# VH-VL binders against Nonsense-mediated mRNA decay protein 2 (upf2): the designs that were tried, part 1

Scores and structures below are computed, not measured.

Target 1, 242 residues: Nonsense-mediated mRNA decay protein 2 (upf2), of Schizosaccharomyces pombe (o13824r41to282)
Amino acid sequence: LKKNTAFMKRCKSSLTSENYDSFIKEIKTLSLKKFIPEITAAIVEGMMKCKATKDILSSVKIVWALNLRFSTAFTGPMLANLYCALYPNPGYSLCHESYFELKQNENEVSEKDRSSHLLKVRPLLRFLIEFWLNGVVGTPEDFVSYLPSTDSNDKKFRKPWFEEQNLKKPLVVLLFNDLMDTRFGFLLLPVLTSLVRTFSCELFTTEDFEDKETLELVNRLNPVVWRTYLRKSLNSYVDKLE
Structure headers, positions and changes below count from the first letter of each chain, unless a header shows other numbers; antibody chains aren't numbered by Kabat.
F, E and O stand for the ipSAE by ESMFold2-Fast, ESMFold2 and OpenDDE, each averaged over both directions (binder to target, target to binder). V2 = 0.75 x the mean of E and O + 0.25 x the DockQ between their complexes.
[cut] stands for letters that were removed.
The coordinates of atoms that the task and the answers printed are left out; those that the model quotes come from them. Centres of patches stay.

## First folded at step 2 (VH-VL; from o06 with light chain D31Y)

Design a1
Fold by ESMFold2, look of step 5:
Structure a1 (fold): chain C 242 residues (1-242), chain A 121 residues (1-121), chain B 112 residues (1-112)
Amino acid sequence: as target 1 above (242 residues)
Amino acid sequence: EVQLVQSGAEVKKPGASVKVSCKASGYTFTEYYIHWVRQAPGQGLEWIGWINPNSGDTKYNEKFKGRATLTADTSTSTAYLELSSLRSEDTAVYYCARSYDILTEYYFDYWGQGTLVTVSS
Amino acid sequence: DIVMTQSPDSLAVSLGERATINCKSSQSVLYSSNNKNYLAWYQQKPGQPPKLLIYWASTRESGVPDRFSGSGSGTDFTLTISSLQAEDVAVYYCQQYYSDPTFGQGTKVEIK
């Protein structure tokens, strides 16, 4: 019907804070269950177009509303689509130069290649961390079963996140290990800098802070041992930058 | 909402300097570049340069190199353009504008209201 | 520097009719590695700053009416207003961002 088509069009092209109330109303009232695969694809496409923080945050709430209504039937495929958009080649780090498309006769990442890469990954990285904070996802175990299988016996096509020892680690620990990989230089430094500023308390603080409710949630999602690990990793990254 | 609010109009004599301010609100100031663009009366738009408020890095249009100085104060979320050795050709409306902090992406999604700088004898 | 040339310099169009503005760059603004055209369009009304309409040659900015569309690639670009409204009377500028920004000279759109 026209209403469902319009909803999916807005997911794909109009994830804005101005449309938030309309999205919430439609999520509560429209018959969407049989369109969940289309919705998950459309909303990930829409997330890649979000630039302003206000639009990202309102879109997190929209996703949460879909999660409340459809649970893992929505969030599993959505997270799988998000991961595949973020890691189209799961064998490589986000920082590896071969992740970029290079011109035939060039041996280096150009400023435009770097900018294009940052344009693609920045919103998706921010969304993934926000989803983690809001309880949409905690660990790789929450969505690993929705990822495409490798073609027979090639277990190395997936990121190490999905190996048994990593399935229960906080997603952000695994993500930031990849972001802070200095083996290939500092290609994602602007993104890392922005994320550190935004999420310092949730990712890097080792001390209690005033809001006990927030501290309890953060400790549950990202225990002090992992925040200490991440702070040490960040310090090492900064040392190598200088 | 995102706003860029600029300082008021200025009248200067040739050889003087002017400093125009641009106060940002409604977004995280250090996540976006601030550009300066001018428009002489009845004419088109001319890019002056950019500043990254997070790092303090700048780039200038060669036409203005040596006369333009871009600065930013993160504590007040304010960017500044200082233009020295003013000439009558510098009479223009000066705009600040922001771009996303991807280094080669110089399209401008929000603009200040403009500051008229008049240079006359 | 990449020189941006617009045509026509001015254009008179009846209300509800289509307006077409052309923009040519002196060099290609298509980056083949990412297949993106580094071109934007702005609207400027008297006494106001420019307002972003289109970026990446064809992507509408949030809040811009559907009657505005951009097309073209490489060196030749077009802004189309499918059904001119009274509030569309303005000067329109193209701008490249393949290198340091440069703007076209502007096209003034008026009601006939």
Scores: ipSAE 0.000, ipTM 0.535, lowest interface PAE 12.0, mean pLDDT 83
Fold by OpenDDE, look of step 5:
Structure a1 (fold): chain C 242 residues (1-242), chain A 121 residues (1-121), chain B 112 residues (1-112)
Amino acid sequence: as target 1 above (242 residues)
Amino acid sequence: EVQLVQSGAEVKKPGASVKVSCKASGYTFTEYYIHWVRQAPGQGLEWIGWINPNSGDTKYNEKFKGRATLTADTSTSTAYLELSSLRSEDTAVYYCARSYDILTEYYFDYWGQGTLVTVSS
Amino acid sequence: DIVMTQSPDSLAVSLGERATINCKSSQSVLYSSNNKNYLAWYQQKPGQPPKLLIYWASTRESGVPDRFSGSGSGTDFTLTISSLQAEDVAVYYCQQYYSDPTFGQGTKVEIK
């Protein structure tokens, strides 16, 4: 129990490359199954605290190792928690019933809420992309069943965004579409700029990669049709900026 | 035009503190990170830390942890480095520099002109 | 910390000749997820702050002359000045940003 507790604590605070070997060893040896709910929550918290590329990579590998050991029993809840962290306010969630209403009236979203949301969305979206690139997750189908049906205020989750037709679409595409909605306005620009620069090929390119192996992988994970779609969406977003 | 303008040279006694300012202009202050890098006379470059002006989040070089404090004032688009318990070895030109967010690209595309801090008895 | 080591410490090259500066990292700065090298090159002239030349190991910053080029991957990188000009006299630094930023010790380039 003490070891497990320590493990969870490190998940929250010390998802770093320096601790990578320790994490891998513990993932292999500790009896963690009983603590998966806490671990998944801790991992998401830890991800939000990553401050270096090497730590992001290590974190992704750690999550991958956990996924390898526990499969959907871990990955599902983890992604659900990640999604909930991306949308701390149900009203702003893809799966909230009021989501479409909010799209119609952008003025209902306060700048403070937008800023707060973006602070979480930025790092977590990066991780989602990383998970996607590493084959940990790709679609809402991977975690939708683990999402809560209602929040503490009895607000309904699981809107048509996650209908069957969307369950098999790349999650990153869905999220980017949501993010590029006008509700964030110019506040999103730094996030998009960063992500575009970092993942220009994986998410937006319509050209071939120089590396054939990478091209094949990206095409498998995110077909060119979706990259084209995202590019158009991005262009549209930029065109709408004041 | 993007500009980072730093405060003037400082002369301090050992044990004292120094606070250097870096005023940013020509871009949205909260969209980029501010880093601090110092250079001792005739020596190389040493990274001190970064601050996210939007969130106030910081990261420090372990060497400076506890002595360096990074802050940012969004109302004036100014970043600050405070270094306490100064030593002679802290004599250096201190630079502020701009980068993208730490999760993607933290190379430095714009630099301040530098602030010489001299620590002498 | 990733240690950056440049070679040589100083280099004298004739005008119009090629200057080559090497930089080695103690660990790979290649990010496997996007296949980018998190390495930058800077030029610093006396009394001035460093100036960004190259990022992602081989991408020139806007306004940087074509004679400057970066190459390499993983742990070994090279900055090349194809035809040294008088204004290129400076100290050059490599910098990794795969982890917390660290710089090479610098290479002084002079005219022979």
Scores: ipSAE 0.552, ipTM 0.818, lowest interface PAE 1.0, mean pLDDT 86

## First folded at step 5 (VH-VL; from a1 with heavy chain N52Y L103F, light chain Q27E D100Y)

Design b4
Fold by ESMFold2, look of step 5:
Order: C-alpha cells, then structure tokens, then sequence
Structure b4 (fold): chain C 242 residues (1-242), chain A 121 residues (1-121), chain B 112 residues (1-112)
C-alpha cells in the first residue's frame, strides 16, 4: 500500500520530534511485517540525520514502539546492522588501522583519515548507547542470532562478546573495553571524552543518587559492580595518556 | 590556548552579501562544531547554525535557511559564514563559537571576538 | 523551538549582596536518558563576547568563581551570584541545548 512506502520514506528522512505522534499511530495501525528489512535500513539511515537530543530521543522511542510490536524480529536485525556497520572486520578493535582505508597496514594515521573514521563511528556509538539506556538492547544475547554466519562467503569471526560467558554482560561494558583499547594509540579519545561528558552517571558513578527512581533504573541497566569496573578502566586509560 | 579569531567589521548595503571568517587555533579544528550566533545592537543572542568541519555537514536556524551558508576550510582551520540578501535588521555582531561533537552538547565554551556587520543604505 | 524566558529583564543589587536570575523554558530540557538538564548560562560584559559560566544547569565551567551557582530542573532554572562583585556587572543569558540552541532574552545586572 502507498501508506507503507510513505512510512518508510519518512523513516529515512523525517525522524523528528514533530513527527513522533504520527509515527506511533502508523506503527500501531499499518501492516508492516513483511517490510521489516526495508524499515530497518530506513530507520538506520534516518537516525544518522538526527542532530539534536530531542530528535534522538524521539527516534529511540519510535524504535522502541517498533520493538513493542515486532519484538526481536525488528530489533534483532537493526542491532545486527549497527554492529556490522561499527565492526566491518570484527577481528579488530575500533582503533585498528584497517578502518582507515587509505592507511591500511601502516602504524601512522593522518588527521584527515582519523577524522573520517570518527565521522562514521560517532553516530553509530551514540545510538547504541541510547538504545541501551532505553532498554532496546541490554546484552549481546539480544541480537546474536541475527549476526552473519562465521563461515559465510568471507572469513567472518565474531568478537568474544558472543561467547557464552559474555552473552549476558551489559553491552556497554563490552563496548567500552573496546573503546579504551590503547594498543593502536588513542584514536577514539574524542568519542570517549564525549561519552564520559554526557553519560558519566550511568557508566561510572558508584555513589547513590537522591533520586531513587533514577538510581534504580541505572542499577538495573548497569549494576554498581560494572560501573566500578568501568571507572577503574577509565582511570587506567587516562593514566596511559600521561 | 584555544582561540577563534574573526575577520574585521563590514559595512554593506541592503541586498548585498557578507562573508565573515573565523580562524581557529589551539585545538583540533575537525573535532568540534563551529556555531554562528548574532547579536543586534542592544539585543539578545540568536543562533544561526552550525558546521561540522570534518564532514562539511551543516544545520541552520529556519529563520536563516536559504540566506545563510556555512563553510569550512580544514587546510586553514577557518570557518565562514556567508549571509545574502542583507536587510537593515541583519545589522549585528556575528560571533563564531565552538561546541563538542555529535553528542549534541551545543553549549559554547569558546567564542570569537565578534564581527560587526552594518547594513545601511 | 524551545522558548527561553528570563526574569527579571534587569536588576540592581548592592555590592556584596545576592543576585538571582530566573530562566523558564517552554518545555522540559531534562533528558531522561542521562538525567541531565541541557541548560547553560553565559555572562556578557560590554564590548565582549559571551563567556560560559554554567552547563548542565549546575556545573561550573573551569575558572568560574564559586559565587556563581546554577540550580533548577525541567523548566525552571536559577542563576545565583551569592556575593555580587563589581566585575559581575554584565548581561546574563540562559540557553538550552536539548534541541537546537535558543537563548533567553538576557538579564542585565547592575550595582545599585
């Protein structure tokens, strides 16, 4: 139907707070099941265009509404798509030189190449964190079954995140270990700095809040033992900068 | 030491265009947004838009869309505001200011000194 | 657009006394995902660009004296200068960044 095509076009171009109510209505009423791959691609494209906090929140809520209706049939492919975009070669960290097409297999990366990589990585990381904070994803178990096979046309290998012992760890712990990888320098320092500035409470605080509702939500998403771990990891990362 | 140094004052006639420059130093130019904010004499502050120098991506206040053009030259660490079809109400001091990246922290920790643009017949 | 409204438009305060500036947004600027208020305060002296004082509603920028404090949440915010000094004579602006930036109209603070 023409309505479905219009819905997907708006997902690509118009994920805004002003359109939120329309999206929610359409998600509840349109027959979308067979278009989930197209919706997934459209949503990811549209999310990369969100540049204000208010619109990012609206986009996350729209994604959550799709999750309520379609569960992992939607969120699984979407999360797998985001993971694959973030890790086109899953054997390497985000800092690995292979992400710098012009400088592959070199020890030195130019400022332009680094900036180009950061341009692609930043929005993907932002939305993964936002989805984690809002309950769209908690652990690797939520989307592991939607990842490409490890023995497909190309040699594929998954990060250890998807091994049994890691499947139930908070995704942010696993992601931040990769962000703080210093084996190839401090290429992602600007991204890490931004994340620390905006999400320090949810990631690193070990103190109680006066707001019990906020404290309970944060403890559910990222228990204090993991926040303590992340704070220690961040301190170690900062020490290496010295 | 972070600095944003802007070009000098301009006097223009209605209907003309103006191009203001903002040269950044003391930090990695491509890792921060550059915003433009104006202030009419004796008035408050009005956001015009931002550019992310790495990508050239821009966002404009709808009031200025179609008249304002933001560009950046990463080889010289310089951002530019061009405002066309000038009117007398465009008389203002124009500031460049920086903010952090895509995590939408659009508060401005460093500002240029300002460029007075006067539009008079 | 999120409209920011300051009160008063101007105020005169004796040296060493408390100055209080209010800022109200037309909608909440509290981001539920990180529990932060996306609000900043600036000081602007005549002939100078604005200077950042406060971000996240209550966090002082480096080098800003302790006498400046920010408070409030959601839609209602306050900048307080606990003991006004001569160099604090300026216009003060609040600014939200929950959406694209908008500023309050400014509050001029003068010595009585």
Amino acid sequence: as target 1 above (242 residues)
Amino acid sequence: EVQLVQSGAEVKKPGASVKVSCKASGYTFTEYYIHWVRQAPGQGLEWIGWIYPNSGDTKYNEKFKGRATLTADTSTSTAYLELSSLRSEDTAVYYCARSYDIFTEYYFDYWGQGTLVTVSS
Amino acid sequence: DIVMTQSPDSLAVSLGERATINCKSSESVLYSSNNKNYLAWYQQKPGQPPKLLIYWASTRESGVPDRFSGSGSGTDFTLTISSLQAEDVAVYYCQQYYSYPTFGQGTKVEIK
Scores: ipSAE 0.384, ipTM 0.751, lowest interface PAE 4.0, mean pLDDT 82
Fold by OpenDDE, look of step 7:
Structure b4 (fold): chain C 242 residues (1-242), chain A 121 residues (1-121), chain B 112 residues (1-112)
Amino acid sequence: as target 1 above (242 residues)
Amino acid sequence: EVQLVQSGAEVKKPGASVKVSCKASGYTFTEYYIHWVRQAPGQGLEWIGWIYPNSGDTKYNEKFKGRATLTADTSTSTAYLELSSLRSEDTAVYYCARSYDIFTEYYFDYWGQGTLVTVSS
Amino acid sequence: DIVMTQSPDSLAVSLGERATINCKSSESVLYSSNNKNYLAWYQQKPGQPPKLLIYWASTRESGVPDRFSGSGSGTDFTLTISSLQAEDVAVYYCQQYYSYPTFGQGTKVEIK
C-alpha cells in the first residue's frame, strides 16, 4: 500500500524524465489495478505540471506503459479525466460556457478564471496530440463510455466531441476544431500557434520532405488525408484572422 | 520591434541582494516566457530560470533555488530577477531573454542588453 | 542536466574560409514525437548579448545570413559558417532546450 501510494504521489507531482525508470519498474511490478481511478487522476494532474519536452516524452512513455499493462481499463478513464480537465464545464469550446448564451440563473465565468484554466490545462492539449500520434487514442468513441454523467458543477455533462457525427473523427481534428473556433474570437491563437509550430510537420504538412526518414515517420503517424484536412482548416482560420 | 531593456549595472557587497529589471516592449508580454541567463566574466552562459508573466509561474535552475526570485509586473511589462545572499561568484552579466513558445521551446529569440552585477568586498 | 560540449574551444579561420563548430550533447535532444532536435546556436560579440542564429538544429532565424547553417541530429551537431566574414568574429554557443536550457562552453571564432 505504501508503495502504491508513493507511486500515485509521484504520478501527481513528479512525472519527469528523472523518475522515468522508477515509474516503468513500478508499472511492471506493483499491483496497481485497484488504484487505476486514482492513478488516472493523478497522472492528469502530473501532466499539467510538465514543463520540459523531455518530461513530456517521459510522461507519454509512462502512460504508454500503463496502457500496455491495463489497456482500456486505464486509458479510458485517463482520457476521460483528461477531457474533463480540459472541459470542466463542457461546451463547444475551450472557452467554457462563455461560448453559450447565458441563462437567467447562470453565472458567467470570469475572464480571469478562463485564463487561469487555459494556462493550467495547456499542457494537456499537447498530451492529447501526443497520445493520438502514438496510438493511445484515436477517436472519442475510444473513451466516451468512461465519461461522467455530470460536470464539475453537477450539471448534465455536455459532450460535443461525443455527438454521433464526431464519435469516429480523429481526436486531433476535434481538438483543432475547438482551437480554431472563431465564434469567441481568437483567444486561443497563442495556444494554436504554439501547437502548430510544434507539430507543423506531423499535423499540417502537405509538402514533400527531402529527408525520407522524416517523411516516412510523418506518414506513419498521420496520414496525408488528415494533414490536408488540418491544413485547410488552418488556412481557413488564418483567412479569418486577417 | 521587440525590445528587452534591463536596468543598469549594480555593485553589491557579499551577502547583499540585487534586483535587476527587464522591461519588455513590442509584443504581448503575457504570451512569452522571460528567462534569465547570466554570464561570468570571460565565461559561458548559465540559465537561472524562467517566469511566465501571465500566471507568475516560475521554474528555477536547482543551483539558484531559494536564492533567486523571479517576478513579473504585467501592468508595466517588466520582469525582475532578485538574487540574494550574493557571493563573489555571482559577479556576472545578467541577461533577460524571451522564449517564443509556451510548450517548452526554450530557445531565446530576443535578449536584453545585460546587467553587470559586481559583488565585491 | 544535459551537458553540452563544444569543440574546439577556439578556432582561427581565414577570411572567406569555412568555419566549423561542433556541439555534443550528453544525451539525445531529438524529440521523437515530432522528429525535431531541440538545439539552438547563438552568436555573441563582445559587449553584446547572444544573438539567436539557429533553432531546431537547422532552422535559421530571420535575418541570419545564409552562410550560417546548422546540421546534425541526436547528440551531434554542427554550426557551419561557409565563408567567414570579418563581422563573424564572435563566441558561438550551442544550447539545448529538450530539457531545461543548458549551453555549451562556447567556441571563439577568430580571423587567422
Scores: ipSAE 0.802, ipTM 0.912, lowest interface PAE 0.6, mean pLDDT 90
Fold by OpenDDE, look of step 11:
Structure b4 (fold): chain C 242 residues (1-242), chain A 121 residues (1-121), chain B 112 residues (1-112)
Amino acid sequence: as target 1 above (242 residues)
Amino acid sequence: EVQLVQSGAEVKKPGASVKVSCKASGYTFTEYYIHWVRQAPGQGLEWIGWIYPNSGDTKYNEKFKGRATLTADTSTSTAYLELSSLRSEDTAVYYCARSYDIFTEYYFDYWGQGTLVTVSS
Amino acid sequence: DIVMTQSPDSLAVSLGERATINCKSSESVLYSSNNKNYLAWYQQKPGQPPKLLIYWASTRESGVPDRFSGSGSGTDFTLTISSLQAEDVAVYYCQQYYSYPTFGQGTKVEIK
């Protein structure tokens, strides 16, 4: 129990490259099944605290290791928790805590609150994409069953991601749809820009690669049809920006 | 035009504290990290830490933890480095520098002009 | 911390000749997810702050002359000045940002 508790604590606070080897060892040896709910929550919290690329990669690998060991029993709840962290309230957007209220009172959300939310969700956005790229998650269908249908007030909890028409779409497509939503302006532009820069090859490229190996890899990760879709969407977004 | 303008040279005694300012202009202050890097005379560059002005979140080089304090004033678009318990080894030019706030891309596209801090008895 | 080691410490090159600076990291700074090298190069002239030349190991910063190029991957990187100019006399630094920033010790480039 002590070891498990320590493991969970580290998931929350020390999800870093420095602890990577320890995590991997523990994932292989500890009896963690009973603590999966706590572990998934802890990991999401830990992910939000990552401040270096090295740590992000280590975290992805740790999650991957857990996924290998526990499969959907871990990955499902983890993704659900990640989603809930991105969208703590059904009325939340990626850029605002109050998606619906902003339409009525734009002045109610402080710049500070907005910034804090973006700061928190930024790492998670990257993680989500990386999980997708690594095959940890493919579509909303992979983890919809782990999400409540309604909140504590019997309001619709799930976003359009989990509507029937979207359940089988690549998760990254849905994510970027949200990121490029201009209903609230261009508040997510910095985040979008960063993600585009980071994942331009995997998600947005429509041109031929000189390197056939890279092309094959990219095609396996994200078919050209979706890259084309994302590219067009991005272009449309940029056009609106100008 | 993006500019980072730092405060003037400082001369301090050992054990004292110094506070260096870095005023940013020409861009949205809250969308970038401000880093601090120092350079001892004739030596290389040493990263001290960063601050995200929008949230006040900070990260320090372990070497400077407890002695360095990074702050930012969003109203004036100014970042501050305070270094306490100064030693002769702290004699250096201190730079503020900007990096993108996105996904830990800690390369520095703009720099302040530097502030010489001299610690002498 | 990732240690960056440059070689040589000093380099004298004739005008118009190629200058090559090497940088080695104690561990790989290649990020497998995006296949990018988290490495930057800076130029520092006396009395001035460093100036960004290259990021992502091989991407030139805007305004940087074409004679500057970065190459390498993983742990071994190279900054090349194809034809050294008088204004290129400076100290050059490599810097990794795969983890928290660390710099090489610098390479002084002089005219022979």
Scores: ipSAE 0.768, ipTM 0.904, lowest interface PAE 0.6, mean pLDDT 90
Fold by ESMFold2, look of step 11:
Structure b4 (fold): chain C 242 residues (1-242), chain A 121 residues (1-121), chain B 112 residues (1-112)
Amino acid sequence: as target 1 above (242 residues)
Amino acid sequence: EVQLVQSGAEVKKPGASVKVSCKASGYTFTEYYIHWVRQAPGQGLEWIGWIYPNSGDTKYNEKFKGRATLTADTSTSTAYLELSSLRSEDTAVYYCARSYDIFTEYYFDYWGQGTLVTVSS
Amino acid sequence: DIVMTQSPDSLAVSLGERATINCKSSESVLYSSNNKNYLAWYQQKPGQPPKLLIYWASTRESGVPDRFSGSGSGTDFTLTISSLQAEDVAVYYCQQYYSYPTFGQGTKVEIK
């Protein structure tokens, strides 16, 4: 119990590249099965504290190791927790008006509201995309059954989490559709710009393939039909920005 | 146009503290990290730490943890470095700098003009 | 910490000639998820703060002349000034941002 408590404390506060080897060893050797819910919560908390690229990758690899040992018993709840934090209202885009206090008579989000929303969205999106790139998640089917009920028996009004046709789409396609929602302005432009610059090959490249190995990897992750769709959406977004 | 304007040069005695300001303009102050980097005379660059002004979160180079304090005032778009228990080895130009990207990609697209801090008896 | 080591410490080059600065990191700064190198280059002229030249090892910052180019991958990187100009007299620093920032010790470029 003492070892398990120490493990969960490190998950909460010390998901770092320096601790990677010890995490891998403990994941292989400790009796963790009964503590998966606590481990899930600790890992999600710890991921939000990662502030360097090297530590983000180490965290993704630690999550992958937990997935290898516990499969969907760990990754399902973990992905659902991240998704619920990113989308507190099911079916709403990231830019939905309800997440913001718009300036009176300007239809413009205040600087502080936008900055606060970016602070919440940024790490959650980063980890979901990293998990997609590293094979932890592919589509909403991988975690949708672990999301809270949206049943009307709860008086809280909610849209369904996903339309049936979206359950089999690459998660990044759904995330980028929301990022490029302009109905309330260009609220997530800094995040979108960073992600486009960082992941253009994996998300948008349709015409400039020069390397067969890169093409094969990209096609496995995100088929050309979806990359073409995302490129069209990005071009529309840029046109509206102009 | 992005600008980072720092406070003027300071002369301090050993054991004292110094507080350097960095006023930002031309961008959304709360959305980007402000880093502090120092350069001793004739030497290279040394990262001190960063602050994310919206949340007040900080990260310090372990070498400076316990002596350096980073703060920000979002109402004036100003970041501050306070360095305590000064020694002659702390004589340096202190720069504030902005990370180019709003993520964890910490390269510095804009720098303040620098503040010389001289520590002498 | 990722240690960055530059070579040479100083370099004298005739106007119009090529200047080559090397930077080596103690561990790879190639991010496997996106296959990009998390390395930047800065120019610092006398009496001025550093100025960003290159990021992601080879991408020029806006307004940087095309005579500046970056190359390399993993642990070994190069900044090249293809035709040295008088205004290029400066100290040049590499910096990694795969982890928290660390800088090379600098390379002083002078006109021969």
Scores: ipSAE 0.563, ipTM 0.821, lowest interface PAE 2.1, mean pLDDT 84

